# VHH binders against PH domain-containing protein DDB_G0287875: the designs that were tried, part 16

Target 1, 92 residues: PH domain-containing protein DDB_G0287875, of Dictyostelium discoideum (Social amoeba) (q1zxe2r132to223)
Amino acid sequence: SKGKSGWLLRKRPGRYDKLYSVSKADKYLRLYENEDTDNDPLYELSLENSIIELKQDLHLQLTLGNSERYIFTHESESEIVSWAQELQATMN
Short names: E, the ipSAE of ESMFold2; O, the ipSAE of OpenDDE; V2, 0.75 times the mean of E and O plus 0.25 times the DockQ between their complexes.

## First folded at step 19 (VHH; framework vhh_surovatamig_d1)

Design n2 (from e1 with W33D T50Y; at its last look DockQ between E and O 0.06; V2 from the best seeds 0.00; counts 0 for: pae E 5.9 > 2, placed apart)
Fold by OpenDDE, look of step 19:
Structure n2 (fold): chain B 92 residues (1-92), chain A 120 residues (1-120)
Amino acid sequence: as target 1 above (92 residues)
Amino acid sequence: EVQLVESGGGLVQPGGSLRLSCAASGFTFSDYDMSWVRQAPGKGLEWVAYIKQDGSEKDYVDSVKGRFTISRDNAKKSLYLQMNSLRAEDTAVYYCARDYYDSSGYFDYRGQGTLVTVSS
């Protein structure tokens, strides 16, 4: 799928990293510092056996197979919903 | 039952000030970090400010730095957000949120919100 900029990964209370995210057919979610994907990703997350949940407060929870959890948000509500669907489709 | 109740929202002109309050109950307030979050019309939830359980640490989203101040009174089980130099883009429903951290962070409880409208 296409990359998406502007995602905020919550790493700790009160701290978000603005990231560029790309989901690939290999079922990995890769997170970059910016749109330059020629660089090494900050995170490379396997989506196998993962759970993606769109919560009522419009944050996206990604729980990996190893139970690690990542929380994403975006200033655009529509983008949150769209990416939740896209990521879910990628996992299927 | 955990409850968070925001108040203090209203209509203000650009450049104006508001002070939001959050009354917490149903849990040991002083054991939890707290945050303010907001949701502008048509936008997603945005984190605004964070304060550690003992008030020793604070953090803000860049757009409000220098204008907003988060504080808390653990004795009163209250959270506050002083908002100065308000801008139109600050228009949103503001929520106080109990901040739970297990690795990625999470808000496990949030109030009903209070509307802040900044308009000339």
Scores: ipSAE 0.025, ipTM 0.391, lowest interface PAE 4.7, mean pLDDT 84
Fold by ESMFold2, look of step 19:
Structure n2 (fold): chain B 92 residues (1-92), chain A 120 residues (1-120)
Amino acid sequence: as target 1 above (92 residues)
Amino acid sequence: EVQLVESGGGLVQPGGSLRLSCAASGFTFSDYDMSWVRQAPGKGLEWVAYIKQDGSEKDYVDSVKGRFTISRDNAKKSLYLQMNSLRAEDTAVYYCARDYYDSSGYFDYRGQGTLVTVSS
C-alpha cells in the first residue's frame, strides 16, 4: 500500500527513543511522541535528496539532504526491512 | 583530514568547575551533530552529552544533568562543555566526537582527548 505507520526505535548516543513514525508518501517522515497524530510531530523530516541505508546490524540509517543523520531499528527484522522499502519508495 | 582537538582539562577539587573546548577542522562543522564522551581509568567509553548541528537540541547522561552544559559555536567551528559541581567520578579523559554511526558505535572520529582529574 501507499504509506506506512508504526513504532520505530531511534538510536541516540547511549539509548533508544521510541517514536511513532508516519510516512504518507509525500516525501516526509514524521515522528510523533505517541499514536495521536492529530498533534504536531516532534520531527518532520524531508526525504528530498536523502540517502537510506539498511546496515548489516539491521539499523536503518537515514541521511537527509541537509546532512542530518537519523538511525532507526526495530525488534522485528521484517518491520525494519519494510520501513527501508517504504522510505525508498516515497523518495521515488 | 578530519581533526578534533580537545583542550581545557586539568586538576580540580570536588565542587569545582572546568570548561572544555574542541576545535574542529577538515569537515563542514555545522553539518554534524556533536557529542562529548569520556573514559574513566580502566573503563569503557561513556557518552556524556549531545548537541544537534544547529544547537537546537541537547541531551545528557543522567549522572551529569544539571551540572554540565554542552554548547557550540558554528562560526568558530568549536564545541564546548561547561562542567560545574565536579565530582570524583567525573575523572576521565574527555573526547569530542562527531556523531557517526558505524558497526562499533556512534562515534566516527575523536581527538587525543583532554584529561580531567577531580581530586582532593
Scores: ipSAE 0.024, ipTM 0.362, lowest interface PAE 5.9, mean pLDDT 85
ESMFold2 (binder alone), look of step 19: mean pLDDT 85; pTM 0.857

Design n3 (from e1 with D31S W33D K52Y D54S; at its last look DockQ between E and O 0.03; V2 from the best seeds 0.00; counts 0 for: pae E 7.0 > 2, placed apart)
Fold by OpenDDE, look of step 19:
Structure n3 (fold): chain B 92 residues (1-92), chain A 120 residues (1-120)
Amino acid sequence: as target 1 above (92 residues)
Amino acid sequence: EVQLVESGGGLVQPGGSLRLSCAASGFTFSSYDMSWVRQAPGKGLEWVATIYQSGSEKDYVDSVKGRFTISRDNAKKSLYLQMNSLRAEDTAVYYCARDYYDSSGYFDYRGQGTLVTVSS
């Protein structure tokens, strides 16, 4: 899977962090501070047994198998849907 | 059912003022942090301001500090955003958002939004 820039991860009330996201065939979602993926990811999320939900067409809710939940949005609304589909495909 | 209904949007000239309101229902308003977020044309969702449950603690995005004031009335289950010295770059759909935390992390609901257009 191809990485995507411009994602906003909500981890605190009113706080969104810009991230670069990369999903791979190993069914992990790795989130980086920028496009330099040679660095350690800020987050490494197993997508196994995860649930992806597109809500209100403006944000993506990812619930991991361990019940942790992440909320994403993007600078491009169209990319939200595309990314959701891509992630879902990698999970199957 | 959680409901958030924004109002108060409209067309204003640069330097003008506008006050947005959000009517909340379907939950214990006073138990939640509340936020305003906005989406400008062709851009993504941007956080604007948060007023926390205490009612005294507030945070703002840097670009609106000194111009915008977030407030809440728990008795009326209402959230407000006073916008002064409006700029063209403030043009956006403004959303009222409820922030909540559970064992899985932070989440939100938001309304349908109200359009604010700042133009001469």
Scores: ipSAE 0.019, ipTM 0.308, lowest interface PAE 5.8, mean pLDDT 85
Fold by ESMFold2, look of step 19:
Structure n3 (fold): chain B 92 residues (1-92), chain A 120 residues (1-120)
Amino acid sequence: as target 1 above (92 residues)
Amino acid sequence: EVQLVESGGGLVQPGGSLRLSCAASGFTFSSYDMSWVRQAPGKGLEWVATIYQSGSEKDYVDSVKGRFTISRDNAKKSLYLQMNSLRAEDTAVYYCARDYYDSSGYFDYRGQGTLVTVSS
């Protein structure tokens, strides 16, 4: 995996939250309030034993090893596809 | 069929407390984030709080932080909202919602909700 950073939309009831998302070659996805990654992330998600599925409606479903589900999307189809590829690569 | 039944609303004085409950059936409750949303008279729906599947992570709209606590009991398939320091602005019908997704980004909720009225 090469790593990736960028904005993702996290699905919420009736809305989306915009999170600055960072993947590194350490099997974590870190989600920040903004691009200032010197602050602690809002979420630090371990990708070990996780499942990633890109749905037909271009929502990326991440199911963690503890069964927590996170659902993301992006305005750009190519960007959400690229995120799916990055997260699958860092898990393998 | 997904069913969500809210209860625990009522009339309360400003500064008072209420605890709302939501009974869930017809789906695997522990697999979903759950939320409370509310609708004040003559207004649109407002998201209030979300609790993640494990129950360890919670998120709130700014106007209720420090006053409301969302919780869940996955064994009982139940969602709760403890509402403290209630204000007139909290008057609304409160709905339990299952977090879901599609291209529209909307959520499901069931039943008629439970009315909370905060009035002197």
Scores: ipSAE 0.014, ipTM 0.270, lowest interface PAE 7.0, mean pLDDT 83
ESMFold2 (binder alone), look of step 19: mean pLDDT 83; pTM 0.838

Design n4 (from e1 with W33D T50Y K52Y D54S; at its last look DockQ between E and O 0.25; V2 from the best seeds 0.00; counts 0 for: pae E 5.9 > 2)
Fold by ESMFold2, look of step 19:
Order: structure tokens, then sequence, then C-alpha cells
Structure n4 (fold): chain B 92 residues (1-92), chain A 120 residues (1-120)
């Protein structure tokens, strides 16, 4: 895939964290505090052996190869669907 | 069959401490994030604390930050909540919960709970 970047909401118990998310087709999803990607990402998630699942309530569940789970959403259905497609394209 | 069994509840005075334990079975414990949730008498469920499967990150509801510590021992398949500086407002049934799931449920499994009563 050609990559994708943009804001995503990461679901936490009782809240959402807004993270600037970057996929560069190198099989990593990087999550930044803000759009200044010259800084180190808060998270660098390996997508190798990951499972992506778009739930009926428009939450995108990413289960990493080490079984860690990350849940994302967006107010735009088309945007969260596009993220699901991007992450599936860069996995394996 | 997934089972979560909480223990360690009891009666304590304000300012006291208590340590809750949760024994897990029927799943690969180290593959799952865990939470403690509580329910005060006549109230809804409140998420209390969260810990990643690796223990790399922890988070707490604001009302318990600095007083409660969540921890886990993956070798013993156990989750813990150290509760210090207890207040009357902490009186609740405390549940061990597997996974956080979106706004529809907060977790996919929970135990039967252990009662913590903080009273003079």
Amino acid sequence: as target 1 above (92 residues)
Amino acid sequence: EVQLVESGGGLVQPGGSLRLSCAASGFTFSDYDMSWVRQAPGKGLEWVAYIYQSGSEKDYVDSVKGRFTISRDNAKKSLYLQMNSLRAEDTAVYYCARDYYDSSGYFDYRGQGTLVTVSS
C-alpha cells in the first residue's frame, strides 16, 4: 500500500486518546502525540502476524502478534474503513 | 472455560490498606490486558484501573491515582490491586475484568467480585 496518516481516537476505559497515526507500508503503525513526526512515536506497533477486525460499532480492533490489543475509532465511517484497508494491506 | 476469582476484600477503616487478588484460569493470561472495576451500592460500574498484558502501561481513574496500584504476575496467572489511603467512597464490590472492549461493555469477562467496605 502507499501508506496513510491521520488522527485516530484510541479507545481507553472511559475515554479516548487522540493520536496522530502513521502507516508507511513498512508493516508498522506509529502513533504520535501530535503531527510533529520528527519526534519519536509514543507507540511503534509491529503489524506482522496481526489481526485487524472492524467491529459493527465502527471500532477498529488491532490484535498484534504478541496479543496486545489496540482499539481505534473515528467519527467518519469512511475514514475508519480506509484505515482498516490500509492496515490489512500492510500486514503480511 | 474462562474463570476469574477475586479475593482479599474486607472491612477496613479510612486511611487503611487492602490488597486484592484475582486468580485467572481457562485462558492464556499473559495474552490479555486486565482491569479492575467496582460497583458501589446502588450505583453503576466504574472502571478503576487498567494494565497491559506485558505490564508496560498502567492507567487509573483520577479518584484513585496515587493511592491504588495495579500489578500482575503472568507466571502465577494473577492480577492485583494494592489499595492505600482508603476512603469511604471506595466502598464497593471490586471485580477483576479481562480485556477492555469499546463503549458497549468495557470487558468480555469478569469475576463474581470481592466486597471492600471502608467504614469508621
Scores: ipSAE 0.035, ipTM 0.362, lowest interface PAE 5.9, mean pLDDT 85
Fold by OpenDDE, look of step 19:
Structure n4 (fold): chain B 92 residues (1-92), chain A 120 residues (1-120)
Amino acid sequence: as target 1 above (92 residues)
Amino acid sequence: EVQLVESGGGLVQPGGSLRLSCAASGFTFSDYDMSWVRQAPGKGLEWVAYIYQSGSEKDYVDSVKGRFTISRDNAKKSLYLQMNSLRAEDTAVYYCARDYYDSSGYFDYRGQGTLVTVSS
């Protein structure tokens, strides 16, 4: 498993939640309030049958199998592409 | 092909009302959050209103709160913006936008817009 700090989950235009993201081999993306993963995750997203898209403006769109959509960005643009690739790799 | 077609714009006096409509096609409308955005002459794109895919949540830019109401009919694949108590500052081209992202102006898809002119 690998975690990523500094994710911003878009809830609505201009509003973001800061999250710590953890991708595990079990094909789940777990989102935490901070790096303390001993707490319950805010979100536990099954990546099975999901689609990850890196958009031109370097935000990530995650569409789950049930059509729920999550939009992520990062404070560091350089980390976004790498994270997208890692997530995609975990899905394959 | 994804399409968003706005309608309902026009010339109106200050204090007047307009109702904008957006007809969506080419995608599962109910799966997407929708927004209205606008661009005033000489200014950048401004987010106006947001509605969750189910319609259960709404949000507005402060300047339109209490005056504008966003709604949707997923069965009709339509988005609406009821605009009351219109002001000169509301003059803009109004766009229906699928999955508007942030103040950078990014959106997934946007219509061609409908012009709203508020003038005495």
Scores: ipSAE 0.028, ipTM 0.426, lowest interface PAE 3.8, mean pLDDT 87
ESMFold2 (binder alone), look of step 19: mean pLDDT 84; pTM 0.849

Design n5 (from e1 with W33E T50Y K52S D54S E57D; at its last look DockQ between E and O 0.20; V2 from the best seeds 0.00; counts 0 for: pae E 6.7 > 2, placed apart)
Fold by ESMFold2, look of step 19:
Parts: sequence; C-alpha cells; structure tokens
Structure n5 (fold): chain B 92 residues (1-92), chain A 120 residues (1-120)
Amino acid sequence: as target 1 above (92 residues)
Amino acid sequence: EVQLVESGGGLVQPGGSLRLSCAASGFTFSDYEMSWVRQAPGKGLEWVAYISQSGSDKDYVDSVKGRFTISRDNAKKSLYLQMNSLRAEDTAVYYCARDYYDSSGYFDYRGQGTLVTVSS
C-alpha cells in the first residue's frame, strides 16, 4: 500500500465525529483531531490481528485484537471504499 | 471476568422518575466509554445514552433528551441513568454497556439488565 490520509466520520451513538485519519502502510491507523499530524495522534490503532469489514450500509468496521470496535463512514461512497482498500492493503 | 450489574428499575406511573445504577468490575472502568441501552418487549436492542471516559462528553437518543441524564463515578466504578418524565414508551429492560458499535449491531454488555415498567 502507498498510504492514505483524509477525514473520516467516526460513528458515535446518535452522531458522527470527524477525525483526520492517516495510514502510513506500517499496519497502523492513526486518528488525529485535525490535519496537523506533527502533533501526537489521539489514537494509534494497530491493525495486527484486526478485522477490517466494509458493511452493506457503507460503514467501515475495524475490530482490534482486543475486541474494541471503531466504525467509520464518509459522505462519499468512493472514499470509504478507497479507505477499505487501503487498510486491507497495508496488511500485505 | 467482566461484570456489569444493573439495578434501580421498577414500576412507575407516567411522569415519574427512576435512577438506574450499574456496578462494574473485572476491567479498568475509567478506560471505557459507556452507554445505556434498552430492549422493549418484542423489539431489538436500542441505544439510549452515552458518556465519555472522563464524563465530560454525553449524548442521548432524541426521544429521551431533556428527560434522561447519564453520569458516572470512576472512583466507584459506577454508571448512572437519571430518568425523569417517564412515558409508557420507556418501558424496557435497561442494560449498562461498554463501547457502542451501532452499525455492527453489537453492544458490549454482560448483565441481566434492570426492568423499567411505566404503566398507568
């Protein structure tokens, strides 16, 4: 994978929060409050032993090895599909 | 072993109030966002309220906004739901849950729940 950066909507109960999301093809997904990636990310999510699923409702579900789940979407169908492809590729 | 024990349910009249409690054990309570979820008779599980790890961020399903208040006490490993102005439609078994995964249909809960019945 070549990496990918962009905004994703993280599903919360009753709302979505916008997170600047970065894949560096190092088997991590990093989530930032804003585009200033020189600061520490809010989360570094290890994709090792994770499950990445693009659901029929175009929500991208990431299940970590510890069973924590992160659910993302985007208003652009092609963008969320592209994110699913990127995260799967970074595992290779 | 993760345990979540709900209490405080009962029978109340419409317009009444109840306060639900959830005692947590077997995990680091303060590391988890928490929710209340409910299951009405013959229906699926529905999310009701959310609270962040510190308690600084809260959210509610529209049908309970202004009537229900979620809170937590991390020192006591406890989660609460204050329910005011109760309606017949609030009748359900209420569960305390870790994490919320709505698009997956999964709620990470372990307890037996506490029954709230709102009836004339």
Scores: ipSAE 0.014, ipTM 0.244, lowest interface PAE 6.7, mean pLDDT 84
Fold by OpenDDE, look of step 19:
Structure n5 (fold): chain B 92 residues (1-92), chain A 120 residues (1-120)
Amino acid sequence: as target 1 above (92 residues)
Amino acid sequence: EVQLVESGGGLVQPGGSLRLSCAASGFTFSDYEMSWVRQAPGKGLEWVAYISQSGSDKDYVDSVKGRFTISRDNAKKSLYLQMNSLRAEDTAVYYCARDYYDSSGYFDYRGQGTLVTVSS
């Protein structure tokens, strides 16, 4: 699927990294520094046995099978909702 | 019911040491990242330290690096913060937090806190 830009928060509270995320049919979420996906991804997350949740405050909470958790957000509410739907579709 | 109960706070002199504990219950402790956060008088919440589920990854706010050590015992469902070389600016209520990401609501649960006062 087509990727989306967003903010990833991990480990350090208040520290967000702007990333370009691409979810593919192989059930991986790949996170890149920018839209140039010819480069190696910064993160490659298996979505197998993962849980994606869209919270009421419109941030995404991704819990991987190994219990690692990632938080995603976007400046646009519509985009974060779309992102959630895309990820969920990839996981199904 | 998820519970986080902090303990170990108190009055200490500058340069002193203190060890905080957090007792967790009501959830699978080992499945969650844990953090210590603090709130100084008249200030907002400040993240202090992070520890991953297994304890393999740790991180600290710059001002406490080299002085504070976060650890956990998953068997005892306990989180710890060893505070050495305490300074006046470390005075705050210290909270144990599950999955704390920021002060804007990116956390699940936080304890009632324990007061640490560093004063001569």
Scores: ipSAE 0.021, ipTM 0.423, lowest interface PAE 4.7, mean pLDDT 87
ESMFold2 (binder alone), look of step 19: mean pLDDT 85; pTM 0.859

Design n6 (from e1 with W33A T50Y D59E; at its last look DockQ between E and O 0.18; V2 from the best seeds 0.00; counts 0 for: pae E 6.5 > 2, placed apart)
Fold by OpenDDE, look of step 19:
Structure n6 (fold): chain B 92 residues (1-92), chain A 120 residues (1-120)
Amino acid sequence: as target 1 above (92 residues)
Amino acid sequence: EVQLVESGGGLVQPGGSLRLSCAASGFTFSDYAMSWVRQAPGKGLEWVAYIKQDGSEKEYVDSVKGRFTISRDNAKKSLYLQMNSLRAEDTAVYYCARDYYDSSGYFDYRGQGTLVTVSS
């Protein structure tokens, strides 16, 4: 799917990492520091057996197969719905 | 039905104190970390304070450190925010919020809020 910038919640309130996310057909979500995806990703998350949920206040909750949880948002909250749909489509 | 009901807001002078309360219902209160968030006029939602399920961990936004204290009473299903040395910049609607995930800073439910106005 198309890359999208967003915020990854850290395990501390009010702390985020701004990242550029790319989901591939291999069912991985890769998170980069910026739009330059030629670099190594900061995170590489397997979406196998994962659950994506759109939550209140327009953010995404990603629960991986190993039960690790990631929360994403966007500077434009209106874009988070589209992001969720794209990720879900990648997982299917 | 999950409900969070804030109270305790009002008009105070700079340097004054307020204690906010939040009454929770419709869920097992002790299973969730809780937060206070606020929204100042014309600004976005801002996280203020976090408290772990058992109260063993607390965190605050930098601007309120040393002035605000978050606490909870799981038996009473209540969340509190003691606000001391209030400043004009603290003027906002304050919301009680149920955290999704431990220390995540995001929440799936919040109340209708209580207005805190700090003005001379």
Scores: ipSAE 0.020, ipTM 0.382, lowest interface PAE 4.6, mean pLDDT 84
Fold by ESMFold2, look of step 19:
Structure n6 (fold): chain B 92 residues (1-92), chain A 120 residues (1-120)
Amino acid sequence: as target 1 above (92 residues)
Amino acid sequence: EVQLVESGGGLVQPGGSLRLSCAASGFTFSDYAMSWVRQAPGKGLEWVAYIKQDGSEKEYVDSVKGRFTISRDNAKKSLYLQMNSLRAEDTAVYYCARDYYDSSGYFDYRGQGTLVTVSS
């Protein structure tokens, strides 16, 4: 299906932040504190001119056009793969 | 060539303060997150603190939280670490490191370090 929403783990020094993540196929990845997306997202990441790479350790590395760099993962291998596919499709 | 030059280390008593500086050159400083890492004698590297490219996010290892403050000045291409309430366990060589990703293991460059000794 077009778009995707669900939980992602954002890698931080010494921890992971669990963020409710939403892609609406509009070249943005929005990250929320919880599933209540009526609130403003904690992060609104523009995917324009970004590079999305899924690494061997199943960490999804995102480099934005403004040079910011983010790392995400998920407990499920199939889920992080699906996220990588969704984000790549959103850019196309 | 990427260069990172640390300064500001020294000998201080427990409870004292030091401010470390790092001068960066040879790359676009504002494009990279930066970290401080440290190495006590005979031990491996320990990540201490990180700061995002625009300074809007900062993270610290638990043992220094509330005592250390990382900061940067992109116009001066400089990274800083304010260290307060120093303890003997903070004794280490402190390195300024270019942090490609948060906790990715991609400190692709670091300086020669500056020694901080906390001793009575």
Scores: ipSAE 0.057, ipTM 0.448, lowest interface PAE 6.5, mean pLDDT 87
ESMFold2 (binder alone), look of step 19: mean pLDDT 85; pTM 0.861

## First folded at step 20 (VHH; framework vhh_surovatamig_d1)

Design o1 (from e1 with K52R; at its last look DockQ between E and O 0.65; V2 from the best seeds 0.00; counts 0 for: pae E 7.6 > 2)
Fold by ESMFold2, look of step 20:
Structure o1 (fold): chain B 92 residues (1-92), chain A 120 residues (1-120)
Amino acid sequence: as target 1 above (92 residues)
Amino acid sequence: EVQLVESGGGLVQPGGSLRLSCAASGFTFSDYWMSWVRQAPGKGLEWVATIRQDGSEKDYVDSVKGRFTISRDNAKKSLYLQMNSLRAEDTAVYYCARDYYDSSGYFDYRGQGTLVTVSS
């Protein structure tokens, strides 16, 4: 994988949170409050042994090796598909 | 057998406080995000609050923010909801649930719930 960065919507009960998401092809997904990635990420997710599922409603489900689950989407269909491909490539 | 047993409900005046508890058994409690959901008389289920497995993230429906606090004790396999500044619209049966965080909005609840009644 070549890495990817951009905004994603993280599904929460009753709302979505907009998070600036960064993959550096080091088997981590880092989620930031904004584009200032010099600060610490809000979340640093290890992708080791994770499972990725892109559902038919275009929600991307990421299940980590420790069984934590995170659900993402995007306004653009092509963008969420691209994120699914990036995360799958990072895991391989 | 998965069991979730809620307690701590009761009758309280507006502005009062209650602390709800949930005792979990039959599964690895520390592996799950946990939620409180409620059902007001004649209404459907409403999500109230969610807490991450390790307690590091908490989230609330807007109508309870600043008044309710969710917490957990993984060693005791227990989930809690501290409810302050209670209002009549908080009257409901409160259920403890395992949270799956998917687009279906599925909450796995199995207890009888605990009734909270807020009235003068």
Scores: ipSAE 0.014, ipTM 0.288, lowest interface PAE 7.6, mean pLDDT 86
Fold by OpenDDE, look of step 20:
Structure o1 (fold): chain B 92 residues (1-92), chain A 120 residues (1-120)
Amino acid sequence: as target 1 above (92 residues)
Amino acid sequence: EVQLVESGGGLVQPGGSLRLSCAASGFTFSDYWMSWVRQAPGKGLEWVATIRQDGSEKDYVDSVKGRFTISRDNAKKSLYLQMNSLRAEDTAVYYCARDYYDSSGYFDYRGQGTLVTVSS
C-alpha cells in the first residue's frame, strides 16, 4: 500500500477531534493537528497486531495490539470506508 | 465482576475544592481509558474528563478546563478528579466510567456515583 492521507474525526467522550491522518507502509497511523506533517504527530499509532472494524454506524474502530482503542468517523461515508480498507491493507 | 466505586463527594462552598476518587476492580485497569461524567439535577449525563491509559493524554469539557484535573494511579487501580474553584453549576452526581464506546456510543461501565453539592 502507498498509504493514505486525509482528515479523520476521532470520537471522544462528548466530542469529535478533527485530525489530519497519515497511514504509511511502515504500519503506522500518524495523526496531526493540521496538514503540516513536517511537525511531530500528535499521535503515532502502531498498527502491528491491530484489529480494524468498520461498524454498522460507519464508525471505524481501531484496537491496537496493546488494547488501546480509537474510534474514527468521517463526514463522508465513502471516506470512512476508504480508510477502513486502507488500514486493513496496511496491516496485511 | 467489573466494579467502580466513587468517593470524595460532599457539600462545598463556591470557590472551594474537592478531590474525588474512584476504586476500580474486576478488570485490567491499565488497559482502559478512564473518564469522569456527571449528572446535574434535572439534566442528562455530561462528560467531564478523560485520561489515557498511561496518563499521557487528558481531555476536559470546556466548562471545567483550568479548574479540574484528572489523574490516575494504575498500580492502585484508582482514578482521581481534583476539582478547584468549584461553581454552583458543578453540582452533580459524579460517576467514574470506563472509557469504552459500544455500538450505541455509551460507556460500558460506570459506578454508582458520588454527590457533589456546591452551595453558599
Scores: ipSAE 0.020, ipTM 0.347, lowest interface PAE 4.9, mean pLDDT 89
ESMFold2 (binder alone), look of step 20: mean pLDDT 85; pTM 0.856

Design o2 (from e1 with K65E; at its last fold request DockQ between E and O 0.46; V2 from the best seeds 0.00; counts 0 for: pae E 5.3 > 2)
Fold by OpenDDE, look of step 20:
Structure o2 (fold): chain B 92 residues (1-92), chain A 120 residues (1-120)
Amino acid sequence: as target 1 above (92 residues)
Amino acid sequence: EVQLVESGGGLVQPGGSLRLSCAASGFTFSDYWMSWVRQAPGKGLEWVATIKQDGSEKDYVDSVEGRFTISRDNAKKSLYLQMNSLRAEDTAVYYCARDYYDSSGYFDYRGQGTLVTVSS
């Protein structure tokens, strides 16, 4: 996979954080405050040995190899499905 | 058996301070995000603060930002909440909670709670 970029909503207590997300072939998901990816990412998540699960409620659950868990969603159902597919492909 | 035991609650005047503690046992404390939640009389459960495993990230509900500080001691398997500049609206039972997913707002365990009453 060549990767994917776009916005994701990270679930937090009582809120969702809108983050610009970039998945690359190096098997990392990087999360940014905005579309300026020349800056350091807020989060850099290794997808190696990770588990991706798209739940029926359209939340994407990412469990990293170190057991950290992240939950994402999107306003668009097609986009969250696309992200799930992309991340799965990147992990493989 | 997972156990979370809160302490430090009590009666305090507006503008006062309290420090809550939570003693954790029955699981690897350092592997989990931890949170404080509260329930005011007649209201639902409200998230208050969350702290990452290593303490490098902290989140707060807007109403307590700048007044409350969450911290942890992994060696002592303890979670803390320093509450300053307390207000009447902070009156609630405060619960220590283990995060289900990393700071996701889901909690799989919480203690019995400690009552904080802010009143003149």
Scores: ipSAE 0.269, ipTM 0.629, lowest interface PAE 1.7, mean pLDDT 92
Fold by ESMFold2, look of step 20:
Structure o2 (fold): chain B 92 residues (1-92), chain A 120 residues (1-120)
Amino acid sequence: as target 1 above (92 residues)
Amino acid sequence: EVQLVESGGGLVQPGGSLRLSCAASGFTFSDYWMSWVRQAPGKGLEWVATIKQDGSEKDYVDSVEGRFTISRDNAKKSLYLQMNSLRAEDTAVYYCARDYYDSSGYFDYRGQGTLVTVSS
């Protein structure tokens, strides 16, 4: 895992929220309001004991160890695939 | 045998408030994200608000953000919608629904609905 950062779309009922997403290969996915990552993230998601599934509709479903689900996608197929690979690598 | 029973609708003036309730039975209420959806006269179904199983996350359609508050009481198997600053365009039949929070986007087991009419 080399880490990765970039924008992701987080699925919400009836809409998507755009979040600046950061993986530092430390088993966390941090989600920020914008690219200023010196501020506290809006979400800090522990990937330990999580399940990562890239669905056929190119939604990345993350189920955390506490059973919370987060669903992401991206306009670029290659980007969401790359995110799936990064998150899988950092959690293992 | 899953039941969702909405109540609390009525006639209210613009700027007024109403509180909708939904009584759930026949399923494990606390396992589901729950949503309110509505159908205005002559229109299709519109998603209004959603709440996570434990109430820690809430989401709203833009047109009601800041005016409506969704809440739940898992012990009473009840879902609520506090509607403030009501407008004529909020007139609709409001339905309570289970939300699977997955890529399918299906809402299911909505009840008979409760009519909200906003007019002078």
Scores: ipSAE 0.076, ipTM 0.442, lowest interface PAE 5.1, mean pLDDT 87
ESMFold2 (binder alone), look of step 20: mean pLDDT 84; pTM 0.854
ESMFold2, look of step 22: ipSAE 0.014; ipTM 0.254
ESMFold2 (binder alone), look of step 22: mean pLDDT 84; pTM 0.854
OpenDDE, look of step 22: ipSAE 0.020; ipTM 0.350
ESMFold2, fold request of step 28: ipSAE 0.011, 0.012, 0.043; ipTM 0.155, 0.284, 0.375
ESMFold2 (binder alone), fold request of step 28: mean pLDDT 84, 84, 84; pTM 0.852, 0.848, 0.851
OpenDDE, fold request of step 28: ipSAE 0.114, 0.021, 0.021; ipTM 0.522, 0.277, 0.294

